# Ledger of designs, part 10: miniprotein binders against Ferredoxin--NADP reductase

Target 1, 346 residues: Ferredoxin--NADP reductase, of Oenococcus oeni (q04hb6)
Amino acid sequence: MDNEIFDIAIIGAGPAGLFAQFYAGLRELKTALIEATPRIGGQITALYPEKTILDVAGFLGISGRDLVNELKLQTDLVDSKTFLNSEVTNLKKIASHFEIEINHHASFLAKSVIIASGNGSFSPRKIDVPGSSEAEQSGMLTYLLPGLSEVADKDFAVVGGGNTAVDYAVELIDHDCHVSLIHRRDNFRAMESSVTKLKNSRRTNFLTPMKITGLSPKKEKLEIELQSVPDGAVKRVSVDRLIGGFGFTASSRTINQWEEFPEQFNQGFLTNEAQMTSIAGIFAIGDASIYPGKSDLIATAFGEAPTAINQAVNYFDPDRGGPQHSTSLNKKEVFKHDRIKSRYNS

## First folded at step 2 (miniprotein)

Design e8 (from T3 with R6Y R8Y E48Y E50Y I88Y R90Y)
Fold by ESMFold2-Fast, scan of step 2:
Structure e8 (fold): chain B 346 residues (1-346), chain A 93 residues (1-93)
Amino acid sequence: as target 1 above (346 residues)
Amino acid sequence: SEVTIYVYIEKDGKTIEIEFTVKSLEEFKELLEKILELIKKENPKRVYIYIRAESPELARKLAEIAKRIFEEAGFTEIEVRQEGNTVYVYAEK
């Protein structure tokens, strides 16, 4: 990964991790946000994107998807790096720093770690062909649906034969996308009405029976190499994005195999009032954390994030001092946003 | 009345995934009974279920059935949410 040393590495891009990333940016900390899946939002995005949330202060009836979008708007105001498709497979302490291993191969150093990975997550079943890792790293191969408000008239490919792939394809055509549905058989193990809807749509192209044999990211498009089953004839198609719809498999519980693994109770990391775990310099927030009197709410995680960030700074740079009562963001960047600009220039 | 169901059962750092399509409320109940047997056998910490129905009315009925099943299985925290045609179930001991 990067050869640079981060001040803070945040593991997990659920609501807790996103707000921690934003607050770390306000403190002008060199921050990495690391997320195993191709999407931010954690459990909300995976399980409850359309749920109306009533218990987050400042929002009257916001959907899960919209809450994640609002958190992303905040993180876009700060200079911070986000690494999607990046599973933390090991955590070591080396002298005064932590070495964070990504996907069993790459690593980088951070002065402190914030665990914001929730109560565990599902790992998507991934395609394994030449070019798949590069396509995933470029963002052109994902395993969850993209934000659908910006994708009308774009070309997607979806690969898979089960309900996950078929449901992804239906959602995409319902948002005015064109979909090439790739599957190695001419039949789908999916809801008949959804398959019929796709067959009756002019926005759907069936690439069956075909298998993917290679992926090549180009300038703005992903080139997909397909091989006909059983005759082996090769065809190439170009799309904006490929979505793998194979469902989910073994969870990324590799966290239990980390060399530096903090003490847990009931699947949460024990913390003190500083959000610090049993290992100095490693903090936990949100559903990943547990302490006496904890409330399991998104709102609670939002309060825990600034505490963890400020205490991490106290851990690796005790002479830096506390946060100012005003934002540390570049004033010019802050006031570019329409909402802030309106308040400032009224 | 076609229904698509995704079941994720988490135990000992592994996730068991089950994907199925049923065509009737009767088949749905039979599938949930089999899922309940698997849950009793594996004794998982967490279970996630996604159900996609053809209508919001069917989704509402499926949500009620799923909630009862997990309450009877001894889960202490159960959240069942219906969003249009989709039902999300989260159950944790």
Scores: ipSAE 0.000, ipTM 0.149, lowest interface PAE 19.9, mean pLDDT 78

Design f3
Fold by ESMFold2-Fast, scan of step 2:
Structure f3 (fold): chain B 346 residues (1-346), chain A 80 residues (1-80)
Amino acid sequence: as target 1 above (346 residues)
Amino acid sequence: MSKVEIEIRADSPEELRRLVEELIRIAEELGGRVEVRIEDGRVRIRVEGLSEEQILRLIEELERLAEEFGVEIIVYVEEK
């Protein structure tokens, strides 16, 4: 990365990180939002985009996808940089700054750091059959959704029986893809409305009860070998891509390798009431943080974000005044958005 | 050695209870010490005292359980 020095580096683009990015932007801070995966939304996007969330203040009920979309609209109102496909592989203190290492190769400097990555990195649960490693290396087997703007009329297979697989399949058919849904049982343990939507769609083909026994990348397509669970009959199908939807295993291994590694308690970074960790200038919010009386709710993370941002400013620029009330700020971008413009003029 | 914390998300309280009981049984049979906590509507199970090999077996059993019950299980492994 270029010789740019940020005021704040935010690690993790889940709801906590997205709101922290937005609030930092309202404070006119130079921020970098760093996300290891190709998509924003963190655990929500990965695990439950179609689930209805009932405990976020201000919404009567909102899907995970719609919540992430609303958070993205807020971040679009402010000037901030987002780096996707960027894993923070080391955190080091250099004089008055922190050096953030990305993907073991690139680095940049920030005056403070906010950890918003939950309880570590998420690794997909992987399929292990002959040809699976080759399929993954070719890009024909993945465990996350592709970019959805260019996938219309492509053929996907999704394997899995839980919410991850069903939510992936729903997202794909909503973007005009054809989906073969592979599962070893005839029944899915996922949100009933999502399963019903897939059953009522002409874009969905159910390959149940079947298990994958082999994968063979061909020049243009991935060939999937399937075996019927009841009778062992073998079937082959060809798709553009296979997506494994078995969910994720969370791990703190990468963070444990950081040179500046804050004290942990019960899988979270211990913080004080200022959201500051055991290392001055490093803060934690959302599921990455723990303190007496903490509730692991998205709503709690939203309150923690502005606290961490304001305390980070106090850390690196103690002579800067406290935050102005957000509703009194005159932000050019805020008044240009159609929804806010309509409310203001009505 | 690692400590394992498991978070379970299930569609019904009845399925969650049955799944938690089965998970405790498996972890204890592997020689682990199990603590169960219910926080903010989520069930968290902490397992201590397992070797790396035993943790891998526990994860394999959790994958089986997730598929069998059709639920999402999130596993946090703290490596020291």
Scores: ipSAE 0.000, ipTM 0.331, lowest interface PAE 14.0, mean pLDDT 79

Design f4
Fold by ESMFold2-Fast, scan of step 2:
Structure f4 (fold): chain B 346 residues (1-346), chain A 80 residues (1-80)
Amino acid sequence: as target 1 above (346 residues)
Amino acid sequence: MSKVEIEIRADSPEELRRLVEELIRIAEELGGRVEVRIEDGRVRIRVEGLSEEQIYRLIEELERLAEEFGVEIYVWVTEK
């Protein structure tokens, strides 16, 4: 088939990329949002979906998961095209367009590119014991918290000694779960107040100092084999799910292999005040970008997104003119959305 | 040439110092050249001169340090 031509390719479906997609839709631009993982939300979904975010304007504290959900609802108001499980493996300039290669196959052309991929791909640090692969495939071993609305009175094990594991355990007991906290040492390297909260809870069982030596998925439960670190004594416990709380590792391999690779400083793409990188037609926003005076906040990325979109339009269609003030835009289709109608009438 | 960039976030300045000192020791023992920078109140460490196998070993040590100190360590590896 002929290569489809987009106005803008947005790389990365974290909060910056999601908001850029929404704003581009308000400007009636044809955009592709490209995400390497099977899920939107980027670093938020990978690292802290249950953490309360305090510094996003307009929200009196919001969880990472809920913020991503709200951003998705905004993109649903506009015509948007999202490609999940789609790693941008090369970016090449062809005349006035960029060729976007996805999963090692040339996919489409775009008039401009916005890099919103954060600091690369984040992968959880994984358990490697007999049965761990099977447990993960069955969904009984995960590295992120489940949806919290239906977990009351369920039995979870959390393994890890740092803030990730302790924060997961706190969130679970706050939602009426029973938590077995597994750690190789009797000491946790996490906020003392959080550890104290877990110690004072009747819903927390400390399995320390113990290491996991095997996992066996059964029909409805996961059997965990534990070995005492001091004496090697073996104990088995059965839980609904095991959550690994070891943190995450980032990689920038794919981006560094692009033919059109903009200049970086400390893993961020250098931009000017227009969010333009060293390569004409390529922009960067959010954690992927760096410039003098940048604040490393999600709120900053939300301001960068419309700037990059508007400057991309100036790059590929300079005669189109600038946007109207966003609060003055009146799209009848947006006002048909049930949430907007209900808020107007209340 | 491969390089590794590391960002550490920790609750205590004293503990951050111990972690950074231990990380520098490990990277230098593996044969890496280490540069430490403070940017926007964050500690950034760059390690150069390691082979792919040595980089994997460094990452394993970083995982151990993250667990030992209970901190989040962000690692970026540049390879072509």
Scores: ipSAE 0.000, ipTM 0.264, lowest interface PAE 15.6, mean pLDDT 79

Design f6 (from F2 with K80I E82Y R84T)
Fold by ESMFold2-Fast, scan of step 2:
Structure f6 (fold): chain B 346 residues (1-346), chain A 85 residues (1-85)
Amino acid sequence: as target 1 above (346 residues)
Amino acid sequence: MTKIRIEVEVRGDPEKIREVLEKLLEIAKKAGLDIEIKIYVRPDGTVRIEIEVKGVDEEELRKILEEIRKLLEENGLEVIIYITK
């Protein structure tokens, strides 16, 4: 992954983690933002990207997707490192540092850790047809988007009728992929503008109303058997990959696989007022954290993030002064962003 | 520490099923129960649910099964439950 030592490792790129990364950047800290999925935004991106959010101060009726986009714009203003497709599979303490293990093979060191992974483990809702287990084992059936840098001109199928499937299809065509969108009905429970975009794209084939009845991995392609819902007619298509877009579900189970696993109460990591867990140097924020009087709001997580960052600094560098009251970003770098530039040049 | 797997076949709206299971997970959290739920959605809208419960005795399991059945049925879902030990 990298041989450098980080000041803070932030686990989870949902709203809490994204804001923590941004704030740490304002303090000129070296941080790694680690996300198990291929995308930032956590539950917002996965489950309700089109939901209107009413309780985030400063945003009037913003959608989940647009909120994540705004948080990304802030993070892009600072020197930050984000590792996608990176599951933290172990956390252990080595002398004065923490070793963060990624995907059971890579590891790196950090002086402190902030857990921002939400309320625990999510499992994708999986397709269940003959051949689906073999297709998943071969990597040709997945439930998350692949890395998007090398997918241009490849053929994808996406199955599902909700926002997850439609959003996956939109992202794929925006990266020059060809997408076959499979759904058992002719209508989608998704944002109409996104569906309209797909219908107006020459890169989208609608395979509706159709159901998948079988999957067969071949050497370079996945063969999908489809059956028309109205008349039972069978059709076969070949794609590079099938993505299941049925969303995710949560588990109340705590799979304690980390050697340094902080004390929990009902799946939340118990913290004090400094956002520090039962293990010195490990902090938790957002839905991953619990303490008396906590409100489970995105706005609350935004307040917890700076507290955790500042207290992590106090932990690994106790002689360092507190943060400045004003934004410490280089003025010239801030003006490089077009939105900020237009505001100040008006 | 007993590990019990429950499989549920259910017909209905997958989004509705997810909402009901989220309520079940919240009840489990309040009770301190270790429950993992996996959902498998078929393209025709039928759903298989796997529920794994750890650290419960037979009496606790009976109560959990009755609560699951009631939650699903009260939400208009047609349910068949299979228990494997």
Scores: ipSAE 0.000, ipTM 0.332, lowest interface PAE 11.1, mean pLDDT 78

Design h1 (from H2 with K13W K20L K64L E67D K71Y)
Fold by ESMFold2-Fast, scan of step 2:
Structure h1 (fold): chain B 346 residues (1-346), chain A 80 residues (1-80)
Amino acid sequence: as target 1 above (346 residues)
Amino acid sequence: DEEKLKELLEKLWELFEKVLELIEKGDPEELRKLLEEMKKIIEEIEKLLKELGVSPEAQELLKLIKDLYEYIEKLLKEAE
């Protein structure tokens, strides 16, 4: 990194980090975006590239992949550095700056830090019943949606009670699959409109309240053994595939090892209304942050990003002030881009 | 007893999620029961923090817990 001094270091290239990078660029801040993986997009790229997202303002239904592509087009409009394959392995405060260690040996300085790492490293919460390892090895048990182009008329089981399971089921029925939705309770902790859609669909069969007690891969199908929670009655169903929708276990292992480790609550970094953590000059946004009344939505993260960037500026350069008045913004180099130019001329 | 404190914080957060869900459904009686349950957990957390000889960091956590309770109480009043 050659000991460059950045105004802002953003950790994590998910939607929150990408928008923070773009907004920092609009403010002409020297910005580094640091991503541990070889790809931008965070959880969206890794887990849900084909998922249709309905709750991002300004888009009439957009796939995860297309949303990340749109965010990248925005960041391409500004002068900012992105470092992929770069894990922040230590964060240390030195006087008025932060020293950011990358991959246990390289380091650079930044005047402020924005944590936008989502929930960190992820692994799916797995089913642990007789036959689950064999089912996973055969490809009949997965924890991610398959490619949606070849799933029409197939029978899927989805197990789980949260947004992950419900969203998987919705995507599958929207691609002409039949879905058996398995959950230990009669109630789902998921978006009400999605649950209503599943209840109104002839493609959805609710197997609730039931739990999985065994899995048996057969020649062409997976046999699932189910047990009724109230009375223990056993039922078996055969499906093409089972998808575990229990969500993902967040790992904060590397972050927990930082010398400057901000206070957490329920695995999120506690912030005030300025998005500042317990350590002055370190901010958190998106799924990495937590505060009273927070909604874990991409749209919420998009609002948090400008707040964090503007408050970071207020922290390291309090005399710089807020964003320039609208008349000055129209003269920025970013508006030379052909895509914006063509829309402006319309 | 750090494990007990973590268990109580987890339970408090689960109750908070239920409160948010029930506000949309407009059941004031059930909301009041959950808020009362949350108050008991907050009091138990406060006792544990005092017994542990709290650092300044623990005082900040206590303040956040009280702010969360007041926020939930405001949501309940707004639902009425």
Scores: ipSAE 0.000, ipTM 0.092, lowest interface PAE 23.5, mean pLDDT 77

Design h2 (from H2 with K6E K13F E17L K20E K64Y E67L K71L)
Fold by ESMFold2-Fast, scan of step 2:
Structure h2 (fold): chain B 346 residues (1-346), chain A 80 residues (1-80)
Amino acid sequence: as target 1 above (346 residues)
Amino acid sequence: DEEKLEELLEKLFELFLKVEELIEKGDPEELRKLLEEMKKIIEEIEKLLKELGVSPEAQELLKYIKLLYELIEKLLKEAE
């Protein structure tokens, strides 16, 4: 019901995409923010949530996690729609619109597209055993943490021996999950304090030294087949989800198969200063874009986002005109937020 | 000189391809050695760029490879 046409589809919920969504909301545009992973923040969330960022204007020093949280608070002030676990598997032009295909199964229409997918150069290192493809397709095997607000008392398995696996397991037990940690060796190549925390937790079950030899999705649970490394003894465990914690690898250089795929240079989409790609109606911002003189900074992406949004409007509605000064934009929802409302009313 | 810069850029790109292959193979020691070699080449290229002008295309390629180096180094720290 109410099969809507979006003004702009924004691909990627890293800092560039989040800010683009917010700015578009201030212009009262109908936008969809589409993210392939279970969580927002892109590279920041995946690689350095605890790193102190020094080169974002307006912040003396902010962690990656806190920066993403602030960007999300901005998007929450406007009428915005975010689709997580949603990979754009095809992009094609249909008459005056773009059809965006999600996970090979669903599609919707948008008048324009902004690519904010970051570097796209790295993907998780994947498990390759019988049943792994089916488990991944069902959502029972993932390589990133799920949303942690409603996972209490769920049973997770995490496989891997490095910091990625150990950090995933720590986050899960901190959110009251039960974790079976699977590794082919008895020792972990990870921060000792994190490993000690897991060993001291009654929520952690160590399945070491064991390797995964098969996965079988059942209606409600994932069955994992394990073999003991020393003697080959087989054990089966049942969990709600399996998370692969092997880290990431560079394998995405040729994975994009969109019918409308803009020209690239050095893995970035080539743009002009208006953030326009080689395909009319498709724009690129942040680390997904490349042009002469570009600085690869989060701050640069924040400037690119409004430019792309305004140029997208010029593309699909040239008579609408540009934005007035930001202080003249719709303030109703912004001034409902307690921080802004308090400052405004003082 | 300019010819040396081109040779170093070619070598850095060749090492990037080997790094991708070694990540797939899951060999952390060999990957670490390549990352250290790439770091030395990047440092040498930076010295040459201070002495020479270079095309915008070459500068953009170098920026991409530097970013890739940083990402791969993080992946190695988080690997199995």
Scores: ipSAE 0.000, ipTM 0.111, lowest interface PAE 19.1, mean pLDDT 77

Design h3 (from H2 with K6D K13L K20Y E60L K64W K71I)
Fold by ESMFold2-Fast, scan of step 2:
Structure h3 (fold): chain B 346 residues (1-346), chain A 80 residues (1-80)
Amino acid sequence: as target 1 above (346 residues)
Amino acid sequence: DEEKLDELLEKLLELFEKVYELIEKGDPEELRKLLEEMKKIIEEIEKLLKELGVSPEAQLLLKWIKELYEIIEKLLKEAE
C-alpha cells in the first residue's frame, strides 16, 4: 500500500461512502474505501439493520440490512478497493497529496480525501435510575430493537423524545407489538408523519409528560416506576422490555488527532456547496458534513456523494472533464451484471 | 488578528452545540437568549473578516456565516 497512490481516499463505509465509491468507480477513479469496523453499512448495520427505511428514493420500504446489501452490490460492479478493520489514525498533507495513516503503522497517498465517517464509532446514551444496571444485565432494558420476527403481541416501553425513540415505537407497532411511549415532555422532536402514525395507532399508549424514576425486574416482566412531571404523582407499569431511545454519541476521538483536521460546526465538518471543507482537497458528505439548509437524510447523502467526487476531480485534475452520459457507460463491465443484463436481455 | 477570529468561531460553534441541547430541553427563553448572543458573535466575525481582506477561505466563512444567520433568524421566528 505504501507505493500505491489513490485518486480519492473515502473514509467511512456507511451509505454515503458506499455510494461515493460506486460513483467514483463509474468515473474510473482509483479509490480506497476505508472502514474502521469489520462491517460495512455504518450506523445502519450497527444500530438498526432490521428497521424499515421509507425515505430512500427508489425503494417502497427496505430494511437497513437490505439497503446496505444493495449498495454493496453496486460497489462490487466497479473496480475499487475496500479496507475493513482500518482506522484512519492520521491525515497529513504532503505537497499536492495527502498521506493517510492506517492503524498507526501503515500509510498510503491519495490526491484527495472524502470524509464519510460521522458515525465511525458510537455508544448508546443510557438511562441512570435505581435498578437500571440490573435491568440491562437481565436483558429487560436494551438500547437497540430486538429481533422482530417473533415479537407480535408483546408489550414494550420506549423512552425518549427524539427520532430514535419514535422510530423504535413505529417499527414495534408495525410488527404488532403494544408500545408505551414514555417522554418527559408532551412534544416530540421527530418526523411529524411518524408521530402522527403513533397517535393514530391503538397499539400506542402515550405516557407523557412522565419520567422514569426506577426499574425493577419481576419474574418475567420489568416494572417501571414513573413520575408525572407536573405534579409528581407516581405510577407503575409492567412490560416485557424497555428500550431506551435517547440516541447515540458518535466518537470522533481519532479524527480529532489528525494533523489535517477541518473546521467543525455542531459536530459536523463545515462544507460549501461543493462539499469542500476548510482544507482544500478534503471533502465531507453525509452525517460527517454540515452546511446551512442540510437535511439529515440518507437521500441527501446520496446527492452529496457525486458532488464531492466530481469536485475532488476538479481539485486534483481540472482538465479531466465532467462525467460522461449514461449511454457511454453502457460499454462498462458493470452493465454486464446478471440483474441488469437479464432485464434488458442484450 | 486571525487569533481573535479563531476564538470567536470556536465560541460560536460551542454556542451552536447548546442550541441542540436547549431545543431538546424545551426552554424557549434560554434558547432565545442563546440565539441573540450568537447573532452578536456573527456580526463581530463579519467585521473581522472584512478587516482581514479577501481570501477563498474568508469568502467561504462569510457565506457560511450569512447562512447561519438566516437559520438563527428562522429559529427565533419559530420560537414565537
Scores: ipSAE 0.000, ipTM 0.184, lowest interface PAE 17.6, mean pLDDT 77

Design h4 (from H2 with K11L E14Y K18L E37L K40W E44I)
Fold by ESMFold2-Fast, scan of step 2:
Structure h4 (fold): chain B 346 residues (1-346), chain A 80 residues (1-80)
Amino acid sequence: as target 1 above (346 residues)
Amino acid sequence: DEEKLKELLELLKYLFELVKELIEKGDPEELRKLLELMKWIIEIIEKLLKELGVSPEAQELLKKIKELYEKIEKLLKEAE
């Protein structure tokens, strides 16, 4: 049971979450970094990967993509676990622990939680056709990839024309699935190499240009009704699962879907000086947090991450102590860094 | 902004309930930190009122907020 329990669940793999995971690793904590999208970097990766960032200490101008890459390299230095395509769909308090529900089916236990999800949640763009609610309720329509360990030779349909849909399809064929890729246009706005890979795979069936007009869950499979965009001809296909790959929209409003949902002000989770929310054991950092004097900067989030990690430890293991003004920890880190750097200067 | 003042009042009502719960748990240090947050909110509202001028509605909101602050301070002193 100890092997199934995390010290900290970190929600969101933007810069705040990535640095929190790295710092937690330096403290030898067992953490799960949970990200709803297929990529790390949050808003940086989604919205401005090429933008030059001037206000992160230690970098003389760095692109968003390069900053995320540097943060990834830091997390790779420590023992850490990252779960992509994993939306936190519920948060429950179970005695002294929290149960974190992923994609309405799987769950983790953690001693504490850090919310690092940015300016609200990225919510999947949903399909609205006859039968879609029933299909989603049955689990035959989802907007995130399923667990991929037991999906070999299963039939999936993916609908969408952008990177999200194409990336989902690539991941599925890489796990020996058969994929019907549905899109209303015959052209995809996605990485050309990924589209070429799908076109060259005998596991991919292109259903383009077509739109979904209905969904019907059957006992064993989902029946999808398709309509040809040019001539209106109707076609039906049967699959194990349909995945909506329309991408994600950043919410400008609070969505209260968790049993343990901390209080918000101006779309941020209100915190005290310890980064703790209104719910003991749940913390918030980065753009997800709000408090007097807060600056919505990446640099601010980097300072908040260690505070939240150290205070989470104080919450679930007060006798462990923190590295506050720890000369032994600082000496160790300085020595390690100097050794790595000197190796390249000799 | 009148809307901003209303949002701050709602935040203070929430903080009052949170402070009540924490007083029952008997942690005076956490309570003092929440009281500091409430002082900051009052300062912001006073600054907004100076910018907006004399507004009877805004003056009434400030009065309610100060009343909540005094109520919290009294509860904190009773817990100590």
Scores: ipSAE 0.000, ipTM 0.173, lowest interface PAE 19.9, mean pLDDT 77

Design h5 (from H2 with K11W E14L K18E K33E E37F K40L E44Y K47E)
Fold by ESMFold2-Fast, scan of step 2:
Structure h5 (fold): chain B 346 residues (1-346), chain A 80 residues (1-80)
Amino acid sequence: as target 1 above (346 residues)
Amino acid sequence: DEEKLKELLEWLKLLFEEVKELIEKGDPEELRELLEFMKLIIEYIEELLKELGVSPEAQELLKKIKELYEKIEKLLKEAE
């Protein structure tokens, strides 16, 4: 992690955290965005990347994945750091700063903290078989979809029986991949239309009912050992990648052992209208926050983010309490992005 | 859109009966998969209700599914 002192540490790279990162960048704040998983997008990426979202202002229907991509494009306009595969395992106060511990080992300092972790940190449910750690280390076993721009004609295995696995398989065949779908049962707990699409595709091979009993990374392929349920007959398959689609477990805030842990109500951090928690200098936004009259919408989180950022500045730099003026990037920098350039300078 | 709502209401009725059976059997993995699927369906039907307006039967059925969701989540938390 960075040895510099950050102005703001934002915990969670869901839509609330991404927009908070963008707005903090417009305020020229040194910001760290910290995400426990390998991918940005939070609940959207984990649970419903293909779902059409209807209640985000400015979009006439947008998929979860496309919304996250648009938020990423905004954050790319500002100078800010994102740390993936980085779980905040402790938060403590040292004099006027907060020490943020990452993965039980690394730590850094921030003047304020914004909790944007949604319903909690998400950790993928892992495959635990001989060879799984080696496969994960090599990148041949992952728990989120890879970049899909160059995967046509590649062989993937997806393991899991729920919505996550089925949606991953659908996305992969839509990008011209061949998918072996592995599940312990012959039935799936997912949208019937998605399962029907997979059954009707020549790109899908159903390996059911089967369980994974071993993984062996080879030079270019991952070898997967499977056992038939119930007779135990062994089968081996070779794929470019295995994706575990068991979903994610949100860690309960009740079991979170941060030394600075704000007061909760109904599994959310209680905040006032300034998005301030019970601990001075710690704020919460999006689904991580709760207050009277709150709506649990992405649109609500987008309004909460600027409030939290501005109040964090007031906390660690009260001399900046002058009139609020919208800040934006230098006009030349704003136009560096191709979309903006094409729109106005065509 | 109205046809999608009717189709989902039919799915929710079937899911309601299946959830009752699975709660009785107590299969943790199947309940966990079902919880994930229920969350998706709840979110989707909530969006349709915002778009199409309130149906008394849809609201009542959604309330029952949310109650079962919370019951399953509690059972899984206690098992873990």
Scores: ipSAE 0.000, ipTM 0.231, lowest interface PAE 17.7, mean pLDDT 77

